# Designs tried in a protein design chat: VHH binders against MCM-like protein MJ0961. Part 17

Target 1, 362 residues: MCM-like protein MJ0961, of Methanocaldococcus jannaschii (q58371r317to678)
Amino acid sequence: RNEELIETLNELGRKKNIIDILSNYLISQIKGYELVKKAIFLQQIKGAFKFLPDGTPLRRDSHILLITDPGIGKSTMLRRIARLFPQNAYASVTTATGGGLTAIVTREATEIGDGWVVKPGVFVRANEGTACIDELTVDKNVMKYILEAMESQTIHVNKGGINVKLPARCAVLAACNPKRGRFDRNLTVIEQIDIPAPLLSRFDLIFPLMDKPNRKSDEEIAEHILNTHIETATKDYKILGAIDIDGITVDEKLLKYYIIYARSCAYIEENQDLYLGEFDETKLIMPYLTDKAKKMIKKYYLEMRKLGEGDNPIPITARQLEAIIRIAEMHAKARLSDKVEDVDAEVAISIIDDCLKQVAYD
Below, E stands for the ipSAE of ESMFold2; O stands for the ipSAE of OpenDDE; V2 stands for 0.75 times the mean of E and O plus 0.25 times the DockQ between their complexes.

## First folded at step 6 (VHH; framework vhh_lunsekimig_d3)

Design F1 (from D10 with S53T; at its last look DockQ between E and O 0.07; V2 from the best seeds 0.00; counts 0 for: pae O 14.5 > 2, placed apart)
Fold by ESMFold2, look of step 6:
Structure F1 (fold): chain B 362 residues (1-362), chain A 122 residues (1-122)
Amino acid sequence: as target 1 above (362 residues)
Amino acid sequence: EVQLVESGGGVVQPGGSLRLSCAASGFTFSSYALYWYRQAAGIERELIASIDTGGSTNYVDSVKGRFTISRDNSENTMYLQMNSLRAEDTGLYYCATEYYDILTGSEEYDYWGQGTLVTVSS
């Protein structure tokens, strides 16, 4: 029944390391990269619903860019996320057109003559979900369509008597290789990013994932791959990949329920009645930012702004401040908390700080 | 200069087949939707088949199941395979293209061929 499911979800949320466990489970076929997996998991939880006084919604999605050596498994991560929910979508820039990403507009024959038809592209299909964009840098002309979609969050078509606005409010999980195909250890990460500044600035989190040749680590990866194939061959796929958390069997279905439960803030008592009646997202109660968390985030922002005044190449802007707040909100929701506490702020700061330092110094 | 040139028209018996070709030049062929239109005597020009950049096709009911539109982007050529031809299929067949780019706004580029005549007669 629903009551047993809710009790199970609440029990999971009380586990102190639940976010680490679930993020690694979400992307279980790739070993390592725990911080990246956490960021992608939090992206699926989404930030708090917030609105300006005029009713305009504020962005609650964070955009993630993965810059990886070949063979790390970026496409596996993207496809995994794309298949997680019906509102998630996958596209490779190698096979995409600008219209295929945004909207295709063609004439089609009808009984009363020809008419214009609008077919939604990937960003429109991913509305309120996640658009997983692989091989971002392979076609520079396609980047312009991606930037337009991310900037406008609406695809406007005005052609042949059709005047429609198609919503495209989605999180973006994008991946590409470095400029020369593989990271050069003699160059900084930022020198190897082949993405124009306007598009790059739209990503809250930029993760360089380098293939670090290490014989022991390679053996661990190979053993993980082999063990996965052995388990698949001997068990039902649904049974394969289930984990046990203190007597609770967690499979992909339960993971999806957990993400939806956290995303919707249905674990907050006041919201449960809202889901029974007329739903209005402007009335949802979100985790509130505690004074301690607020001070921690403010302190980090001001300290990083001072570093940007010197010769230090680490710039931080108000957009990164907003990103830290969103990630802290995601983390609080992911542990089913009605508060954004200092632990949530610490994780959000850690993620942003690591991204900034890796891009500037590695 | 953009050019569309139709070929393959001719005289055929009812129930016969013809394959029309539209050779294109002067533009990035793979980026445009392509169309076949038909004009019979005393009738307005009618869109009968379309194929978009992704290969999705659409047909007017009167030709559905009998006509097949296709494109070969490597040869910059569009085709119309016409099977089970009827007397009512007689007319002048035009290929055309149109373009809508969300980035450039409502800019539209229309290009037409001169047509190829198809006559279905006993």
Scores: ipSAE 0.108, ipTM 0.625, lowest interface PAE 6.0, mean pLDDT 82
Fold by OpenDDE, look of step 6:
Structure F1 (fold): chain B 362 residues (1-362), chain A 122 residues (1-122)
Amino acid sequence: as target 1 above (362 residues)
Amino acid sequence: EVQLVESGGGVVQPGGSLRLSCAASGFTFSSYALYWYRQAAGIERELIASIDTGGSTNYVDSVKGRFTISRDNSENTMYLQMNSLRAEDTGLYYCATEYYDILTGSEEYDYWGQGTLVTVSS
């Protein structure tokens, strides 16, 4: 709400490769995985807030699934994101119940006597934020709750005389191991995903992260971990140290401001009053899709559909098209643009294409 | 196919006790919450007790302290121990579960047994 802060944020938005820099900085605890970090960063910004003619909001959240070998640091990533904003939440399927993920109805003493009470689960708590779900494949019995939340963006409770619908509009960042615990090089990635098709199809991005021993990368990772431990031992525990971006000092606080600034599109002049005053997200102006971007996305979709006319393990559907649009919107917002341009479409296509190739071929 | 079969109903005097059983099949029993309902004559079916997958239980006030719901996952059976029975406890008792098949993406449904009759009379 400070003019000086806004100026600083605007200046940051003009920096070359700002998305790459900030995404890496967001999850600096882990070395590498730049594309995943970028996707997660964009996920935090969220897509455009749009409504159908009947007033129903369109989903603007992108859901990400990480399928990782052990030791990659998936839990670290999820926990980092879970701590980023109060609206973000973390749950492990190992310790979570269906009710814990959604809502629990309990009998409690109230001012008027004993009554049924609804306690919000992870998805409800993560409303307007991100639900970070760890160890997704450990218990398949809870997946139905995740699916419901992802589909309806609400949690419905109809028990104990209580009939209530709770908002659960959240992005999902989920992580799991391959079916056999580690990736098998003799199997396709898709064969090693232990997630039912209905749930799997709800993820916009699926990242298989394989642990590939490499001396150079391993050395870098080791050095990074060791340095982190040294710093933690000698200094006050800081989750994220400040970095310098072309003369601007960026700390965790500024990073968070940037994300919110981008998410709310407060960089658009018409939105400034809404951002600085009484915030109403439903009235915010969002970046619009340019014709050039539209053509690019359409072309890619049609090409991909054509390629899938055969027995392709990954069907290309309208869901992928919507996913591309959302990611392009996120990217436009991330660079503080009032337009979704060809550069945004290109990046979105690149990310999705990369995911598809990895899942289908490697 | 999901099946629930209630048993254990009967005629008892006020102050008496009954133990109802619900045998379940056709789904992963341990993965779902279970419920006891009852329906008295001329009254809508009401939820009286529930037990979640973690074993947490809930009761309506009218049965609290008198009824105990429990489950045995190894036997796929749910129980309702009813003590200090009253005339107002008379009715048809149903066990129920909410089932969703994630593999097919089918809608979630409430599944019910045939019910077991409990009559409390002097």
Scores: ipSAE 0.000, ipTM 0.202, lowest interface PAE 14.5, mean pLDDT 84
ESMFold2 (binder alone), look of step 6: mean pLDDT 77; pTM 0.753

Design F2 (from D10 with F27S T28I S31I Y32N; at its last look DockQ between E and O 0.02; V2 from the best seeds 0.00; counts 0 for: pae O 14.2 > 2, unsure alone 59.9 < 65, placed apart)
Fold by ESMFold2, look of step 6:
Formats: C-alpha cells, structure tokens, sequence
Structure F2 (fold): chain B 362 residues (1-362), chain A 122 residues (1-122)
C-alpha cells in the first residue's frame, strides 16, 4: 500500500510530459493558458530548501500575479488552489480588512468575562502553503498589510497583554484587473498595471491574461466544457473526475500525494531516513544545479539584463535570477529528479521570458 | 473623531422583538470587531454580543438563540435583532468598536456610542 503508492508516484514522475498533464489536470476547468497553469502547479511544488552559511533560510516560494480581464476564470483558479491543501487559503481584498489579511484580535465573552481572541488572517492561515489573494487593489491602507506580510513572513500581535508572533511563510497567488477594469488593446500591458512598484517588485511572475472577446474563444470554452461531459460518457474513467496516464488512474487524492512527494524530496532515498529521526530540514538533500543548467540560466539572465535597460517597473535584478533558479528547482522536483538539468532551466527560462515579453514588451 | 450612533430602542412587551442599529462614521467599521453591550440600572456594562470583521459571531448564554448580531460593512452599520424579549433585557444598549493597527500593535482606541434605551414592560 505505502510501497505500492510510492512505486506509482515514481512511475508518474518518469513520464515525459507529466508536468504538462498534471498542471492541466489541476486547473482543468479553464481552457488554454498552459504556461500559466504550469507556473501555478510548480508554485505548489516549492523550491529547494536552501540556507546561507549562517543558517538563514533562502526563500523557497515564488509569488505570482495574474492581471486578467473579467470572465477569464481567475477566481475559479484561485479557489481551486486554495482548496487544494488545508494550508492554502483564499481572501478577496475588496471584502477583507487589514486584520482579515494578517490577524483579527477581538474581545469575546467567556465563562469568566471578556477575553482576547486572536483569529489568523489569510497570510497566517496560509503558513507553509499558498495565500490566494483575489481582487488585489491599490488601496493604500490594505496595500501596507500585503507588503508587510510578504516581506516579513511573520505577523506580530501586541494587544491587550497578548504578545505573539504568528508565522506567515507562504507563497502568494494574487489576481487583479487592469487599471481600467479591462485591457485596452491600444495600450501596452505595462501602462495598464495599476499596482505600485514596491508591491509589483515582490512578484516573481506577472501574467497578463487577456480576454480576446471573439466568438471563437467563447465557442472553444463552451466546447471544452461540452467535450468534458461527452468524454466522461464515452470514456472509461474509473473514478469520477479522474484521468488516465498510461494505465494509472490519477484523481485529486493521487495528485495531492504527488505534490507532497515532490515538495518534500522524499523521492530522494537519502532523505527518507531523515524523516524517521529528529527532522532537520537543513540536512535534506535537494536537487543540485548541473553545470549546463547554470550556464544556460546565467546566459539568459545576462542577455535580459542588457535588454531590460529601460523604464520598467520590474527591474531585472538578482531577484529575477533567483526566481529562474527557484522555478528550475520546482520543475526538477516536479519530475522527481535529484538534478536541476538543462531541461529544467529551459522551462524556467520559458516561463520568465513569456512573462517579461507580455508585460515589458509588445 | 469616530462617531457611533445607536438607534431603534423603545418600549416593548415581554416576548416582543426589537431591532437596534449602530451607525458609524468613517471606514474604521469594516476593519474592527463590533460589540453590543447592555447596562441595567446600577450595574456595570456587560458584553452580550460580538461580530468580527469576517462576520463570525459570539453571544453570552443569556441571549444566545434570542439575539442576532449582524453587520453591513457597505453601509457602516451594525444591527442587533432582539427576539423573545424579557424584563431582564431592560437597559441601555451600547455599540462599541476598538481600533487596532495590527502592524504597530500600540495604537488602540475604544469607541462607544451614547446608548439607546430598551424597556421591556407590559
């Protein structure tokens, strides 16, 4: 059973296009946007555990911002990811307060009188998971809570004699509309982003998702939904809402197991013994970056540094290099590899390049 | 600066119903937990109901099942629906909120309304 599950997971990891298949399965209700779906899937895998010589942890999470026209299905994506794990959480900024994002501290009646109750906000509830933030706005009052949570990864509460620190180490998957509510095809994407530069710089990936309002796109979405229902009726699925991959039935349960298996690097034999003893994440073996992958990433970064010399709200700095490395690590883990190879670097570069070309150019 | 104004108090028969409102000035209303307190003559105020910014409610046992607290953040208004009223519910009803900036942790203010009288008598 446990041994059989592990063999099934390892078999899945050996499939050539497993990441494409699983990312599309994860967000199957929305047609297209395969690269965005891949980025979101990889975000759930998380980067490698890494530490500076003094023991300071390096960031494992990548932050994703979606800027979408209405009707693309951004809320569906965010809610799907929020429900994927108990450690994931959802909030809409237009209905949330600063306390709802960080922590709510209230007085409540108890048997012996008034008491202080601390209720975690979305960033605290998403500790070790993903905070899905819908309708990200530019309201200065709400924005400061988002910036602080993303920067500090800790929420400090000091009220009514309560002095506690709440961890908020999470990935952020955020979505908003363009400045005018909808993309204007006569303007560049960068002109239509209404997010202050300090906040925008916190996101590793920024994807514009434009609704190309034409009859064909709407018909393609409708056909996808209809074909799903027809496919269910005519194909032999063993479990409702499952897919087959070369004889392996993949449902949501198996998908979750796969993500956890990849995230933990438990597929690396040396790590399995560490989980039996006193756990020390600094001793986990992570995929290592091969020389070919290093050279590929360095070459791309230096080329984009040269091209990015201009008036961009997203400077091409060491953060971008770190983001490419993290995404390559996520991809290597997602295919259950102990090496970050050139194929992983290619995917990471492709994701970053597509993001930069859509936001900064054209 | 923040003003809380209660309304809807009055005289009602035992078993009757009454709906109290608390209107707030400014945007602080949507950020903070909101409270209803009541005060009978010669007795200190007691907390009877609370509602946090996410809509989660809490009640003391003596009103649980009879009173319902709610909030409308778009109108900066909180309500207390009081059903099955008893003589012991007679008193001044206050709405309150506490401003708290979670980021600083040190800027706390208490805001109270002036009270609205509820009298349960036949």
Amino acid sequence: as target 1 above (362 residues)
Amino acid sequence: EVQLVESGGGVVQPGGSLRLSCAASGSIFSINALYWYRQAAGIERELIASIDSGGSTNYVDSVKGRFTISRDNSENTMYLQMNSLRAEDTGLYYCATEYYDILTGSEEYDYWGQGTLVTVSS
Scores: ipSAE 0.000, ipTM 0.402, lowest interface PAE 12.1, mean pLDDT 78
Fold by OpenDDE, look of step 6:
Structure F2 (fold): chain B 362 residues (1-362), chain A 122 residues (1-122)
Amino acid sequence: as target 1 above (362 residues)
Amino acid sequence: EVQLVESGGGVVQPGGSLRLSCAASGSIFSINALYWYRQAAGIERELIASIDSGGSTNYVDSVKGRFTISRDNSENTMYLQMNSLRAEDTGLYYCATEYYDILTGSEEYDYWGQGTLVTVSS
């Protein structure tokens, strides 16, 4: 059974435009927004396991921020991702407390008396998964907790005599509205982001999604929504319908397997035994960065730094460089490659560049 | 429905080793996060180790360096290798997984085994 599955997954990985197809299928409830969907899909695959010489693991998660006009379907996207894996979690800042995002310490009755109990919040629950944070800008008081989680990938609890550090290694997929609730064409995108700079800088990708009326697009969206409602009404279950990819039937389950297969790099021969047998992440072989990819990324970084020597509102730093590397790694894994090649670097650069242009120039 | 069955518990001397197993039913073993919990007498159940669907592992500080969580996807079995056991490790050990019904879109819930008893005593 597992061998057959692996064969199927490998075959899928060889298909043309498989990343585009699967990313679109992942969030098929929403029409359009292909780049955002691709980024989210790659985010689920995660980057490579890497360690500093002292044994400290490097962050392999990419954080994504969606700044959207109302009606775009951001909550639908976040909820879809939150339901993709058990270790993914959803929270809305409108209803969340600092403790709800991190951890809550409560006193509960035990057999020997009342004791303190730590209840995990969203970031802890999302450990090794994705924290989907909706309505990010509604309450600025909770942003400090989000920042802490994103920086340290841990949650520190010091309350009621309990002093513990909880793991919170998660990717963040966050969404918010523009400062005035809707994008103003008379203002730059940056001026309309109501997020403190320290937190904003922690996001690898920032997508401003504007609602632009377009007859053709609107018609397609309407048709899609209507069809979805019809299908939902006629079926006894609410699942994503299967699609056919060159003779392979892909359902939600297979999609999830593909993501995990890519994430674990089980497609690499040395990792196959780990995938089928005892699974130890510390022994996994990861795709390596080729010289050609390295050169391409370096060139782009230097060019962007040079352009930023002026009064650029968004400075290009080493953080952006690392973000590009992570995305390139994700892309290589997504196409089941043991190497990060120029094609992966190109896609990563393209995504980052598009985000920067939209934020800085629109 | 997912079923979990723990095994491997027993009596061991301090400093000894045990290997616990958790056999999981179902076809989604490899895409679910798995957890080991333990419950000592008079104490609330606590999470001690986890392994996600991607193979990433986490441990509480009290077991770090001593316990190792792993999984065999071919056998749908999770393991907990426990070395250098201490008296404080005595308790009922549970395996768990989170699950949601993708057909109905129901809320996530935890599946638990019946537990296996570990006793560390001289």
Scores: ipSAE 0.000, ipTM 0.229, lowest interface PAE 14.2, mean pLDDT 83
ESMFold2 (binder alone), look of step 6: mean pLDDT 74; pTM 0.733

Design F3 (from D10 with E98D I102F; at its last look DockQ between E and O 0.04; V2 from the best seeds 0.00; counts 0 for: pae E 22.2 > 2, placed apart)
Fold by OpenDDE, look of step 6:
Structure F3 (fold): chain B 362 residues (1-362), chain A 122 residues (1-122)
Amino acid sequence: as target 1 above (362 residues)
Amino acid sequence: EVQLVESGGGVVQPGGSLRLSCAASGFTFSSYALYWYRQAAGIERELIASIDSGGSTNYVDSVKGRFTISRDNSENTMYLQMNSLRAEDTGLYYCATDYYDFLTGSEEYDYWGQGTLVTVSS
């Protein structure tokens, strides 16, 4: 309800390369990986809230999979995101059970009788947020639960007389190691993914992150880590330092506000009252897809389908098309636009294309 | 097929200790809650302790502070450490699980072991 804040956010949204700057700032603990950071930033903004004619909401969350060599800092990224909002949650498959990921139904021993209790798992806790799943490939037995959660965006409980559907509308940010622990340069990326195809296909973006020794980059990374440790030791704080963007001081708090502001499309005049008052996402006006953006996306999809005719390790399906649309919507929201334009489509296509190329050809 | 096999029962004096074990097979052990029941002579079977798939435990008041339920997912085994045993603890102890397909919502079934007898007498 702070008018000054809204003005500041609007001004910030008009800055050149604001998405790049904020995405980098979001995960400033790790040097590099700009594209991954951008994708994660957009993931936090979420796509447009849309409904099918029957009233069923369309999935607006983009799911991201990080396949990383050890030491790259994937856990740091996941934990950072998990702490970003209360609706975000973190789990490691090494310590998680199927129920722990979704919901646990158990009887409590009482003197009066047996009582049933439902305990929310990570996906339920992450409703309207992001579930950060670490070490995804360590236990394949829990993958079926993850798949179900990702597909239905609900958790159905039918146990002990309890019949309830719990909302689990969350984005998934998952991380794992390659099949052999590290990437083998003699193998394709797809050969090194130890995830069943049904689950793998649910991810919109797959980022293989390989550790490639480079003196210059290594030096920069080392310097960054050392400085972070020095600062932490000296000042005894774990909070991100503020940055200056063309005269605007951006701290972690402002970053969070910006993300929520973009996510809710509160920058659209019709949404302002909903944002400041009683918040109802179902009534929010969302950016609309322009004809130019539509044409661009369609063209790319058709070209990719054509190229996939034959022995392609990654089939291009309508899922990729939907993923592009979602990412374009996220990008439009991120720049506080009331419409999805060609620039948004271009960025979305670029991200998807980059992921596909890396997975298929590297 | 789901199977539960209890062991560790015996005769002990008041104040003594026993450790019961329940070996499980035929289902994804780590995904399900497990329970200890007991049945004294002439009394209905009662739930005394539970441990859910996340490791959270619950106890009836009569055994709180004396009994400890635990599970080892790597061995597919549940335990009940019973300390400071009393005469009223005498009975047949059962291991149980509620098996159900969480994803499909299929019918749930209660599975029980054969039980192990615990006798507390001077």
Scores: ipSAE 0.042, ipTM 0.416, lowest interface PAE 3.1, mean pLDDT 85
Fold by ESMFold2, look of step 6:
Structure F3 (fold): chain B 362 residues (1-362), chain A 122 residues (1-122)
Amino acid sequence: as target 1 above (362 residues)
Amino acid sequence: EVQLVESGGGVVQPGGSLRLSCAASGFTFSSYALYWYRQAAGIERELIASIDSGGSTNYVDSVKGRFTISRDNSENTMYLQMNSLRAEDTGLYYCATDYYDFLTGSEEYDYWGQGTLVTVSS
């Protein structure tokens, strides 16, 4: 039962293209955008548990911003991720308040009379998970609370006689439309982002997703019309179903197990006693960064620093170097590897490079 | 005690104008952001406009160019100038603030007034 599940998960991890397959399955309603889907999937895997010599934990989450034309499916992606795990959460800035995002302190009746009660906001509810924030740019006053939550990963409440620190260590998956509601091909992407630089700099990955219609040949128009009619008929009975990967049936339940298994590094023999016994995350053994991967990441970072001199609104920084390392760690974990190798670094670099080319360099 | 009182609602023909007021008391008005919300029958309240302590404004697309939010810190009053009103603008209008006092919990927007009704009809 458990032994059979673990054997199945390990077999999945040995598949060469497993990350591509699972990332597309995770967000199967949306066609294309393979790098974006991979980034979101890796975000759910989380980076390695790492600690400074004094025991201070290092950040293991990466933050993703989607800037999309209408109709691309950003809300579908966000809601899909929010439903993936109980510790994931969704909020739309359109309906949220600063307190609703962080923490709400209210007076409520208690056993001894009226008292102040803390109700966790979305960032606190998403602790150890992912906070999916839709319509990010609708209310600039709410952006302040989002920035504070992302910076501190702790919500400090000092209100109503309550002085408490609530953990908010979560990944952020945020989405918005361009400044004018739709991308204008005559403007650069950076000119169309209506987000203050301090908040924008907190996102490790910024993906512009453009609806790029062009005049189509008669064949392309006919194919689109036919596919629309077929899709409409399919929707009458469409069910989120399983896929087959070399004889293994993967459904949503198995996908969730795979992500948890990759997160916990339970596939590493040295972690098994810790995982099953008294848990101490500081003792987990994580994939280590090989020398080849380190050199590749460092080389890319230094070249991008050189290229990015001048008026780059989002200059590459040491934070971006840390982001590349975290994404490479996520990729190694996602393929159930005890090493962060050059293949992992290559994917992390590819994701970051694609983001930078679309935002900063056209 | 934080108090926000809306006024200025009424019945207006399509294309008409109306000016709503929100009188505030019980907190340092000039230090906090202020908001207008709208609630049509059977629908949850929606944020339609905001103004921060520095006077910077934001609007949802459906009212942009027609509505103007403003504040008068000397009178502790926020305003919503509504022009070119449409039938779809009919609803109950509420004001709110991001004021906090850690003793009262006002960050929760618990201080909704009863709102001021705007009806746009022929």
Scores: ipSAE 0.000, ipTM 0.111, lowest interface PAE 22.2, mean pLDDT 77
ESMFold2 (binder alone), look of step 6: mean pLDDT 77; pTM 0.759

